Miniprotein binders against 8-oxo-dGDP phosphatase NUDT18 (nudt18). Designs and how they scored, part 32

Target 1, 325 residues: 8-oxo-dGDP phosphatase NUDT18 (nudt18), of Danio rerio (Zebrafish) (Brachydanio rerio) (q568q0)
Amino acid sequence: MDSQSSILEENLEKILRGEGLEFDSVAEQVDPVTLRKNVCYIVGAVIFNSKEEVLMVQEAKRECYGRWYLPAGRMEECESILEALQREVREEAGIDCQPITLLLVQEQGPRWVRFIFLAEETGGSLKTTAEADDESLQAHWWDRKSPLPLRAHDILSLIDAGLKYRRNPWFPVTQPVDFPCHVVCQRLFLTFISSRADADDRLWLLMSNNNTSHHPRLPIVVSFRTYISKAVSKLIEDCMPSSYISVHIRGILGVQHNGRIPGKTDGICFNTLVLLENTEEGAEIGSPPSLETDCYRWQEVTNQGLKAKIIERIKDGSVLPFQSL
Key: E = the ipSAE of ESMFold2; O = the ipSAE of OpenDDE; V2 = 0.75 times the mean of E and O plus 0.25 times the DockQ between their complexes.

## First folded at step 22 (miniprotein)

Design l3 (from k5 with W45Y; at its last read DockQ between E and O 0.84; V2 from the best seeds 0.81)
Fold by OpenDDE base, look of step 23:
Structure l3 (fold): chain B 325 residues (1-325), chain A 109 residues (1-109)
Amino acid sequence: as target 1 above (325 residues)
Amino acid sequence: SEKVRITIIVEGSPEEIREFLKRVEEIARGLPLWVVVIREGNRVYIEIRGDPEEVLKLAKEILRIAAELGLKVEVEIEGDPEEVRRALEEILRIAEELGLPVTIEVEVK
């Protein structure tokens, strides 16, 4: 195997395991994001006790005073996503926790990204009304059946997702990994599958040809003002001709975030699994769409084991859900 | 740029989205337009770029499909001031005709 192909395969396997890759310079000079200035990240926890009761906190904020929500808050400067989660659960509920997995990433562009975790209690004591402050009034283990005045009903779907995952994990444990990024972006694991009736499926990956790197890399798309999910359209516009193109964002393979240097490493890199579907009537069903630029190329995955793993992840949907709101 | 971009954002159940996408493909395939469909969960982004008249025609047809299926719709319009104005007026008109609640965002270049 050419040394380049071996490195690529290793990198693809790292991404598939939810590991990170070093963030190389984005081809476009993009200004770094700054937490609480032009990006805002929120963490939230779904925590169950042994009775399948969910940890709830009562809001102290005037606009939703006395209503109940999941432990959730905004990330602060110089903390990781996991540190933020543990801090918010402690501050709002008095509970110490460990994350099990990301359950869901929600977004409204880089200005609002929410990370929802399934976590477990490791210690602490429920915050009481005697300990009420500006963060929360108290915490409670909710049986999910008794009436509780909720701040918002969106938490019900999050709780259900947590229960479903605990019963039957449908994707690998996915946790943020410590890699610095200065922008909010997606590293696109953009795939094309050619299915032939009488032959094994062929798998292609879209690769960027960066003049600075001797090795092909996965494309990176930076998100500015729009939904993060929409950012893939820029890549399609840049590399594919005027045609009908269907793209299916399957979900997230991994999340890269450092957060240690305010205004320099406040970015997030999402390793995003994408399936491109191009069913041109009369095009050879066997080849990926033609590219109009040398900046990108299709790379066939010939390693049968790696190919099978990627196709399985696509077919099963065994990836971290990503939701635009 | 003599070109306008319209993005239609639709939300619905998985079944509704599948039916929506099927109908959109039937009308959008083979047109002399840049059409990108991005599916993410229960949300679909349809980005249309090209000749303003053809873009508007397709956008209106997509809105009809969305209305028939009872889907939530958001529309984004990007382009020069004249084309944006024209597109906005046409989208508002068709939305009213269909009784379709739409949120419209406009970006003038």
Scores: ipSAE 0.787, ipTM 0.913, lowest interface PAE 0.4, mean pLDDT 91
Fold by ESMFold2, fold request of step 24:
Structure l3 (fold): chain B 325 residues (1-325), chain A 109 residues (1-109)
Amino acid sequence: as target 1 above (325 residues)
Amino acid sequence: SEKVRITIIVEGSPEEIREFLKRVEEIARGLPLWVVVIREGNRVYIEIRGDPEEVLKLAKEILRIAAELGLKVEVEIEGDPEEVRRALEEILRIAEELGLPVTIEVEVK
């Protein structure tokens, strides 16, 4: 375990820094997902100019003709998430951009996942009405005060998130990481914090005991049809099937995607931070719940620096938001 | 093995969700059921598995709390064909009695 503990700590640090981990395999035999067949990924951009006006595009489509929205669109085959972002902003608004950070990820299961970015203009020129096409009629900087007929009001909270992050970031810059994945899944940082009045908190992490890897691995849960967030319950059922269990999904530490081989690498792995909650008022809990299988174990994080960092992320909620819709 | 699984999904304000979670814990702990509560911001998933009669009894109490707090509600039902049919009928009856709009999805195993 000494060499396994060192590998584990290194891997945890990589995930915490947003670097991700190479995706190995899942326990089940599961067919790869395919873009626009059983998954659909959307990118959207929040871009401000020096006057804090936000980039808006005027819709060309019949259903919302003349209404305004953020630059946004569906990811295409063989694209990374960042390439899709840059393509959509260029096509709809006429400008080039560079990502600053993901602001949040929204989802209604694998068939609808939206990546909202804070980004900055790096070139190009706003699309004019003379350049109107099927993608958009034009683009404008909006002062966020003047009346503007919006396609939908959901973007107002997205714009607000972008402003707040720009002024006072509350989680580390987080960009998608280039690792292939064949399914839509979560790698779970499932944590338990034991609290004692007479000592520092202790941190426990749920680990897989599978025989297919020479080093410790974080559990993976796959999503098929329903909300991605709900899939955490599959892990709980596997290891604590006869208990009342309460968990709090804090958000994600990173997003892993590659997209280079259609039908093979169209999946996404989210590195999800989850807290198993203490439910007993006034009681100290010295250890995590019992596990009813040998497929998993609780591993205490004894490195004090690493422990403190993880606990701080949990308690402060300093993670990329993940929002089911 | 239990024959039916019900997931109740709610959304509301932070204050409403805090009260909802407190009341659900009070009624669900110690029951002869598997219960998992997943909080994600202001959305909560409550997944219940066990004896169909006990599952529906708890689900009814949870839906009553959600209605009292004015929460948005979705329900997912999964299980054997006959148990899913019975659960669906009962959930619809409960929603009607409470005047609670509910989106329901089913999966027959």
Scores: ipSAE 0.853, ipTM 0.930, lowest interface PAE 0.4, mean pLDDT 88
ESMFold2, look of step 22: ipSAE 0.850; ipTM 0.929
ESMFold2 (binder alone), look of step 22: mean pLDDT 84; pTM 0.848
OpenDDE base, look of step 22: ipSAE 0.780; ipTM 0.910
ESMFold2, look of step 23: ipSAE 0.832; ipTM 0.921
ESMFold2 (binder alone), look of step 23: mean pLDDT 84; pTM 0.849
ESMFold2, fold request of step 24: ipSAE 0.819, 0.851; ipTM 0.916, 0.930
ESMFold2 (binder alone), fold request of step 24: mean pLDDT 85, 85, 84; pTM 0.859, 0.861, 0.858
OpenDDE base, fold request of step 24: ipSAE 0.758, 0.763, 0.768; ipTM 0.904, 0.906, 0.908
ESMFold2, last read: ipSAE 0.841, 0.798, 0.798; ipTM 0.924, 0.909, 0.911
ESMFold2 (binder alone), last read: mean pLDDT 85, 85, 85; pTM 0.862, 0.860, 0.860
OpenDDE base, last read: ipSAE 0.768, 0.767, 0.768; ipTM 0.908, 0.909, 0.909

Design l4 (from k5 with E83L V102I; at its last look DockQ between E and O 0.82; V2 from the best seeds 0.81)
Fold by ESMFold2, look of step 22:
Structure l4 (fold): chain B 325 residues (1-325), chain A 109 residues (1-109)
Amino acid sequence: as target 1 above (325 residues)
Amino acid sequence: SEKVRITIIVEGSPEEIREFLKRVEEIARGLPLWVVVIREGNRVWIEIRGDPEEVLKLAKEILRIAAELGLKVEVEIEGDPELVRRALEEILRIAEELGLPITIEVEVK
């Protein structure tokens, strides 16, 4: 095993643990994104007490006055995602919190990205009506059974996801990590599993042939004013433009963001797990599709432990969900 | 030659999406077209590029499958102005024939 292979394996293990990697380069020149100009990030919290009641806030805004929702709000300049979460919960509910894990990342095209967290109360006191302000009227623990006029019903599935994770986690704890990024992008674990009835599966990863790096790198695809999930098609077109290609975005292994320098580090890098599917029923497939460019190559993962971990994440779907709306 | 790109976006139940994907593969694999299928949960993006007549033919068949399964459908059409206009007219016509409510976005190059 040479030093380049050892570096790759170490980096893959880091990403699988949710630790991320420093952001090196972009395949295409793109101006940095800017918070509140061309990106909008929203944080939301699912927090339970010991009775499994969920923290809810009563809206103060005229258009939804008196209706209830999860603590949620827009990220502000110079904040990390976690700082935004803690600020919003404190402002709206009076509660201090510690994040446990991301539960879901959502996008609505280029309009916004929403980060939903499972979190735990660590202090503070519920906001009462005596403390009502422009942020909220009050906060309360909801038994999830009593009638409560909700601002929107989208949060019911988020609450259910929080309960499920709390009782039986189905993916490793995943939290945003502190790495600056100037664009909205995905670092792709684009995988192919060759399966044969008489042998163990083999795993291949699509790798970048970047001559400016001294070690192998996973490809990065940039999104600008479009759905993040759709952007994988640009990479596929670049390297497999004459084939029928079916991919399954399994979810996110990690989220990288810093936010410290407005207009320079307002981007986000998602480490995204993607399976290139076997598109012929019953066929034994021994190798991944041919590439029509020398900018990328297929790299087989021969380390048996690492291969097993990646294949399990793919087959079990043990990843943070990503949802386009 | 002139090209058109059509993206069909569908949503449905897990069971409907699994059947949809199987049927799409059966009709699309092996055609002289570039076809990318992107699945994310119960949302599927099918991006088709190539000869305009063949792209439209495949797109119509995919829309028929989506209608049969009762899926929510959106369509994006991108390309040269005349090709986009023709594709839009034909997609609207097939959607009306199928009784399929759709939203369509158009981008001319």
Scores: ipSAE 0.823, ipTM 0.915, lowest interface PAE 0.5, mean pLDDT 87
Fold by OpenDDE base, look of step 22:
Formats: C-alpha cells, sequence, structure tokens
Structure l4 (fold): chain B 325 residues (1-325), chain A 109 residues (1-109)
C-alpha cells in the first residue's frame, strides 16, 4: 500500500472512533471566532439518579422566573466544553457530574451551538432555596410524571433521548476532543455509495486536493452566518455547479474544541458524516458525480474492513445526532 | 445573466419529509437549474440557483408540495436588489394563495 493510502486509512479510522485530527488546512484568510462576541456555545446536562429521576433546576432569571429546566448555561472563556458542563451543573444544581456521552448537538449557525450531554452524578448536594442566587433558585430530582412548570418543552425530547441511550446506546460514546480550531467548521466525511445488483457496494470519499499537503485530506467547510448544516452547499456549488444533488447529513463522528485561548481557539470542528446521492439522468449509477474542479477528487475506499465499517455507520445511523433549529 | 438564489427550508415528520423529497425530485429533475437538497434529520434545505423565472417557477411548485403536506416552511432569497424584490413579492403572493404560513429572510448582494 502506498504510504499515503495507509495514512489516509489511519486518519479515517481515528475520525470513525470519535478522535480528532489536527486542523491545518483552513484558508489563512478566515478571521478567528471569539466566544461571546460572534459565537455562543451552550452546554446542557441530562442526569438521572438511580430511580430514573432527572435533575432539574429552577430558573432565577426574570424572564422565566420559577420555571424548571435542565442544568444548562453558556460557556465562558478559557474553558473546555466539559469544564463548562461541570461548572454549570455545579453552579445551578450543586451537583458534581461526569459526562457519559454527547447526546445531541443543536445549532442555529455559529452564533448559537448547544451541546447536550448524558451525564452521571459523582457527588455534591442538591441546591436548596437557601442557596438561591442569580444562577438558580434550587435543584430537584423530577420523576417526569408529577406536574412541573417547565421553562420550555424541548427538554422532554432531550430527557427521552437520554433514557433511550441509557437503555440501548445506538451510537458510540462521543466526547469532545482537545484540538484547537480558530473557526466553526465541519470536516466532511462525505461519502458516495454505489450499490449494484449482484455486486459489492463501492464506496468513495470526497477528498481535498490541497497543494500544501502531500497527504489527502478530508474537505473542511467553514460556517459564517448560515446554519452549520447548510455550509456543505458551498462545497457542492464549487464542485458540482450543474447538478441535482441530494446530500444527507447523517450526524457527527466527533467534536474538536480547545477553548483555551480567547479569540484564537474558540472555534469548533465537527467531523460530520454525509451521504451524497446523485440523481442525474444518464449518470452511471455506479460512479460518483463528476467534479468540475481540481480542488477535490473522489477517493475509492478499497480496504474492505474500513469500507464495511463506514457503510455500517451510514446504514445504522450510529452517529451523534446533529440538529439545526 | 442575473442569478437569484432561493432556499426553501422545511420541517416535518420522517414520513412527511420522505414524501416531500420524492415529489420534489420528480419535478426538479432535468431542469436547467442548480438544485441542492440538504437533509438533516427532519429538516430539509432546498437551494435553487439560476434564471429568475425558472427559479421562481420551481420554488412555487415546491411551496405547493409543502402546503399540501402541511409542512412548516421558511424561505431565504439572495440576489441583487431588483431580483430580490421581485422574488419576495412573488413568494409572498404564492404563500398567500396557498394559505401557507411562511417566514422569509432576504439577503441583498
Amino acid sequence: as target 1 above (325 residues)
Amino acid sequence: SEKVRITIIVEGSPEEIREFLKRVEEIARGLPLWVVVIREGNRVWIEIRGDPEEVLKLAKEILRIAAELGLKVEVEIEGDPELVRRALEEILRIAEELGLPITIEVEVK
């Protein structure tokens, strides 16, 4: 195997395991994002006790005073996503926690990204009304049956996702990994599958032909003002300007974030699994769409084990859910 | 040639989205337009770019499908000031005719 093919396969396997890759290839011309200026990240926790009661906090804010929500808040400067989660749960609920997995990422572009975790209690004590402050009034273990005045009903789906995952994990444990990124972007694991009658499925990945690196890299798309999910459209426009293309974002394979240097490493890289379907009349059903640029190329995945793993992840949907709101 | 971009954003159940996408594919295939469909869960973006008349024609048909299926719809319009104005007026008219609740965002280039 050519040394380049081996490195690519290793990198693909790292991405599939939820590991990170160094972020070398964003056009130097993109300004870094800055937390609380042009990007905002929120963390939230779904925490169950031994009775399957969910940890709830009572809001102290005027606009939702006395309503109940999950422990959730905005990331601060110089903290990781995990540090933010643990801080917010402690500040709002008095509880120490450890994350089990990311459950869901929600977004409205880079200006609003929410990371929801399934977590477990490791210590602390429930915040009481005697400890009420500007963060929260109190915390409570909610049985999910008794009446509780909720701030918003969106938490019910999050709680249900947590329960479902706890009973039957449908994707691998996914935690944010410590890799610096200066922008909000997606590393696209963009796949094309050719299914032929009576033949093995063929799998292609879209690769960037970046002249600066001797090694094939996965495409990176930067999100500015639009939904993160929509950012793939620019790449499709650049590569396939004359086609009817269907793109299915399956979910996230991993999240890369450092957060240690304000205004330099406040970015996030999502490793995103995407399935592309070509519906062009007369296109050979067996080949990926033709590209109108040399900046990208299709790379066939010939390693049978790796091919099978990728196809399985696509078919099973065994990826971290990503939701644009 | 002056080009307009219209993005139609829809949300619905998996079944509704499947039916929606099937019907959109049937009408959008073979048109001299750039069309990209982005699906993420229960949300779909359809981006259409090309000749303003053809773009608006396809957009109208897509909005009709969405209305028939009872889907929530948002529309984004991008282009020069005159094309944006024209597209906005037409999309609003279509939405009114269909009784379709719609949110429209406009970006003038």
Scores: ipSAE 0.787, ipTM 0.909, lowest interface PAE 0.4, mean pLDDT 90
ESMFold2 (binder alone), look of step 22: mean pLDDT 84; pTM 0.855

Design l5 (from k5 with L31Y; at its last look DockQ between E and O 0.83; V2 from the best seeds 0.81)
Fold by ESMFold2, look of step 22:
Structure l5 (fold): chain B 325 residues (1-325), chain A 109 residues (1-109)
Amino acid sequence: as target 1 above (325 residues)
Amino acid sequence: SEKVRITIIVEGSPEEIREFLKRVEEIARGYPLWVVVIREGNRVWIEIRGDPEEVLKLAKEILRIAAELGLKVEVEIEGDPEEVRRALEEILRIAEELGLPVTIEVEVK
């Protein structure tokens, strides 16, 4: 293969390993997002002790005063996602922590994105009632059985996911990586698989043609005042405007964010694994849909090791979950 | 040109979503419309764009399927002011006819 194909395969391997790729602007007039103006990021932690009790904090906020929840809070300016996690756990629970992995990324339309981590205690001491403040009243290890007045029950499935991951991880450790991004976007690992009983599966990826750099790249879709997950439809409209298209967002391979320069690096890039459903009959069975533009192309993945890795992630669902609420 | 876009958003169990998607595909392929279906777990977005009369016909069929399966439904309508108003009136009529609770959001271009 030529140098362009080798570069592509190296980049795909980096994304599959969760290492990400540096994000550069590809458009001249793209307004950066700004924390607390048009994006809101929330971090939350699932932390267990040796007895499998989960770290809980008693809320000080008027709306939920005295009720219990996971340590959680908003990311602040100039913070990385990990810095925000560690700050919130320290402020609310008195505990220092080290992230083990992201467990789940959630969105609620354009209002917020929440990063839920499995993490481990590395220091500090539980906040007592004598240390109560506006952040929290106290912290405690909960046995998950005793009655406890919860702020909301949504955290029960998050705690369960943390326990399951500790016992039997179902996707590779995935941590945010330190790459700046000026918009909220997805880099799409958009796949099509054809399967035949008497032959190996074939795999295609949708690639963006970059006439300026002469290197193929994975497409980027920017979110604009809607669900991040919905933004894939803009790409489909650009390249397949006359077709019925069905896609299944499998999850994310990685998260890229840096936050160092307020108003310039407050964005997030998700490396998102998407399967285009094989729903057509006729002459094109076993090949991806026709593209109605020269801005994109289908690239067959012929490297057998790389193909096997990608197909396994899709079929096993071995990816960090992404959930729209 | 195309003057209205309707997005139907549904949630349900995995089995309900699988049946919903099968039935939607069977019907949607017969319409001269741009249709994109996006599945994420148990949540599905169906974006429909094209001639307003055809968009509303397909939307009605999709809403009927969602009602029959007992799915949670939200609708978004985007387009020119008059087209949005007419679509909103029709979607409300369809939801009432089906006895379907629906949340509707509108955005004028």
Scores: ipSAE 0.830, ipTM 0.921, lowest interface PAE 0.5, mean pLDDT 88
Fold by OpenDDE base, look of step 22:
Structure l5 (fold): chain B 325 residues (1-325), chain A 109 residues (1-109)
Amino acid sequence: as target 1 above (325 residues)
Amino acid sequence: SEKVRITIIVEGSPEEIREFLKRVEEIARGYPLWVVVIREGNRVWIEIRGDPEEVLKLAKEILRIAAELGLKVEVEIEGDPEEVRRALEEILRIAEELGLPVTIEVEVK
């Protein structure tokens, strides 16, 4: 195997395991994002006790005063996503927690990204009304059956997702990894599969050629003002001919975030699994879509073990859910 | 023509989205337009570019399908001021005719 192919395969395996890769300088000088200025990140926790009761907090904010929600809040400067989660759960509920996995990432573009975790209690004590402050009034273990005035009903789906994951984890444990990024972007694990009736499935990955590195790398798409999920359209526009193209975002393989340096490392890199389908009449059903630029190329994955792993992840949907709201 | 881009955003159940996309594909193949469909969970973005008249024609047909399936619809319009105005007026007319509640975002270049 060419040394380049071996490095690529190793990097693909790292991404598939939820590990990070160093963020390559985006060819375009994009201004860094700044937390609380032009991006906002929110963390939230689904925490169950031994009785499958869920940790709830009572809102102190005037707009939703006395209503109940999950422990959730905005990330602050100079903290990781995990540090933010642990801080918010402690401040709002009085509980110490440990993250088990990301359950869901939700977004409205880079200006609003929410990370929902399944977590477990490790200590602390429930915040009481005597400890009420501007963050929360009190915390409670909710049986999910008794009447509780909820701030919003969206938490019910989050709680259900947490219960389902605990019973049957349908994707690998995924936690944010400490890699600096200056922008909100996606590293696209963009796949094309050719299924032939009489042959093994062929798998291609879209690779970027524009990198200063001699090694092919996965494309990176920066999100500015649009939904993060929609940002893939720019890549399609830049490299694929005028046709009918279907892009299916399967989910996230990993999340990279450092957050240590305000206005420099406040970005997030999502390693995103994407399946591309070409429905153009007369396109060879057996080949990936033609490219109009040398900036990108299709790379066939010939390693049978790696190919099988990728196809399995696509078919099973065993990836972290990503949701645009 | 770089003059106008219309993005139709729909939300629905997996079954509704599957049926929607099937019908959209059948129609969209007949148009000499650049069409990109982005599916993420229960949300779909359909981005359409090309001749403004053909873009609006396809957009109308897609909106009809969405209305028939009872899907929630948002529309984004980007382009030159005159084309954006024309597209906005037409999309509003179509939405009214279909009884389809739509949220429209406009970006003028």
Scores: ipSAE 0.781, ipTM 0.911, lowest interface PAE 0.4, mean pLDDT 91
ESMFold2 (binder alone), look of step 22: mean pLDDT 85; pTM 0.867

## First folded at step 23 (miniprotein)

Design p5 (from k5 with E107Y; at its last look DockQ between E and O 0.75; V2 from the best seeds 0.80)
Fold by ESMFold2, look of step 23:
Structure p5 (fold): chain B 325 residues (1-325), chain A 109 residues (1-109)
Amino acid sequence: as target 1 above (325 residues)
Amino acid sequence: SEKVRITIIVEGSPEEIREFLKRVEEIARGLPLWVVVIREGNRVWIEIRGDPEEVLKLAKEILRIAAELGLKVEVEIEGDPEEVRRALEEILRIAEELGLPVTIEVYVK
């Protein structure tokens, strides 16, 4: 087998497993993002005890004083996402934790991204009212039944997602990986599936020809505005500027962030799974849309095991949810 | 000439979004316009580019569908200053006619 084909397949497998890839340069002229200047990252934790009670903290901030929420807070300089999670849970609840998986990534463009984790208690002691400070007043395990004045009700669906995942995981464990990135962007796993009645499905993947390497790589789109997810349209315009195109963002396969050098590595790369949909009901489409540029090409995935894995993730939606707010 | 781009952003229940997507496809497919539909859960972006009159005509039809289904709507308008101003006026007019609350963002080239 050609060495270029083996490298591509290995890289696709790494992304599918959530391991990521070293971040390549981007073609667009973009200044690095800087934490607390033009991006804000928030971590939040869903933690259950053995009785399936959820860890809650009582807010100390004047705006929501005395109301309850999940442990959550802003990421600080020089932290990884996981370090921020562990720090916030310790500061607000007194609890040491270990992440199990990301449950959801929420976004309002590059200026606001929230990472919600399912995590487990590994030590520490619940913060009491005697220990109240600016971080929180106290922490309790909530039985999810008793009345509790909540800061906001958005956390109820997050708690339900955590409980569902504990009981029946529907996507592989996905944790942020330690790769530096200078912009907020998406590496696109953009797929097309052709189906015929008497043949196996065929899978096509959009690849970039104009990377800094002589072998193809997955396309990257940088986000400059609200809705990181919307940025996929820039790639579509580059490739298919004369077409009606419908895509379904299935979710993300992984999150890459490092944060080690403020102002240099504060970016995030999302590895995003996207399906180019067949918008003709009942119609069979045997090949992907024509590309109107040499910058990209459709690559058929012919390795049967790899093809099956990708198609299953798409059809089952077995991916970490990515939610634009 | 492509002097204006309109993005219609909607959010609703899964059932409302499925109906919305079906109706949008019926009116948009085959038009002499560039149309990109992006779905993420219960949020949909519809980006339209082309001749300004045709862009605006399709955008108004999509807004009518969104109003009928009771969807939450945002609109982005990007383009030359005069085309953006004209499109903004027309979008506000149809939103008023439909009783449709809309949030509008503008980006001038």
Scores: ipSAE 0.833, ipTM 0.923, lowest interface PAE 0.5, mean pLDDT 88
Fold by OpenDDE base, look of step 23:
Structure p5 (fold): chain B 325 residues (1-325), chain A 109 residues (1-109)
Amino acid sequence: as target 1 above (325 residues)
Amino acid sequence: SEKVRITIIVEGSPEEIREFLKRVEEIARGLPLWVVVIREGNRVWIEIRGDPEEVLKLAKEILRIAAELGLKVEVEIEGDPEEVRRALEEILRIAEELGLPVTIEVYVK
């Protein structure tokens, strides 16, 4: 095997395990994002006790005073995503927690990204009304049956997702990994599958031909003001001819964030699994779409074990859900 | 640039989205337009770029499909001032005709 192919396969395996890769210089000189200035990240926790009651907090904010929500808040400077989660749950609920997995990432572009975790209680005591402050009034274990005035009903789907995952995890445990990034971007694990009636499926990955690196790299797309999910259209516009192209964002394989240096490492890199479908009537049934630029190339995955893993992840949808709101 | 871009954003159930995408593919395939469909969960972005007349024609047909399926629709229009104005007027007209509530965002270059 060419040394380059072996390195690529190793990197793909890391990404599939939810591990990170060093963030390479984005070809586009984009200004670094700054937390609470041009990006805002929110963490939220779905925590169950032994009775399948969910940890709820009562809002102290005037706009939703006395209504109940999940423990959730904004990340502060110099925090990891996990540190922020543990801090917010402690501050709002008085509970110490350990994250189990990311459950869902929600976004409205880089200006609003919410990370929802399934977590477990490790200690602490429920915040009481005597401990009420500007963050929360009190915490309660909710049986999900008794009437509770909710701040918003969106938490019900999050709670349900947590319950479903605990019963039957449908994707691997996914936690943020400590890698610095200066922008909000996606590393695209962009796949094309050629299914032949009488042959094994062929799998292709779109690779960036960056002249600065001797090693093949996955494309990186930076998000500015639009939905993070929509940013893939720029890549398609840059490399594919005028045709009907269907792209299915399957979900997230991993999340990279450091957060240690304000205004320098406040970015996030999402390792995103994408399936491209091209049904050009005249293309040889089973080849990936032709590219109009040398900046990208299709790389066939010939390693049978790796190919099978990738195809399984695509077919099963066994990836962290990503939702644009 | 003699080209206008219209993005149609729809939300619905998985079943509604599957049916929507099937019908869109049937009408959009083979047109002399740049058409990119981005699906993420229950949300779909359809980006259409090309000749303003052809873009508007396809956009109207997509809006008709969305209305028939009862989908929530948002529209983004990007281009030159004259093209944007024309597109906006046409999208508003078809939305009214269909009784389809739409939110329209306009980006003028």
Scores: ipSAE 0.794, ipTM 0.915, lowest interface PAE 0.4, mean pLDDT 91
ESMFold2 (binder alone), look of step 23: mean pLDDT 85; pTM 0.866

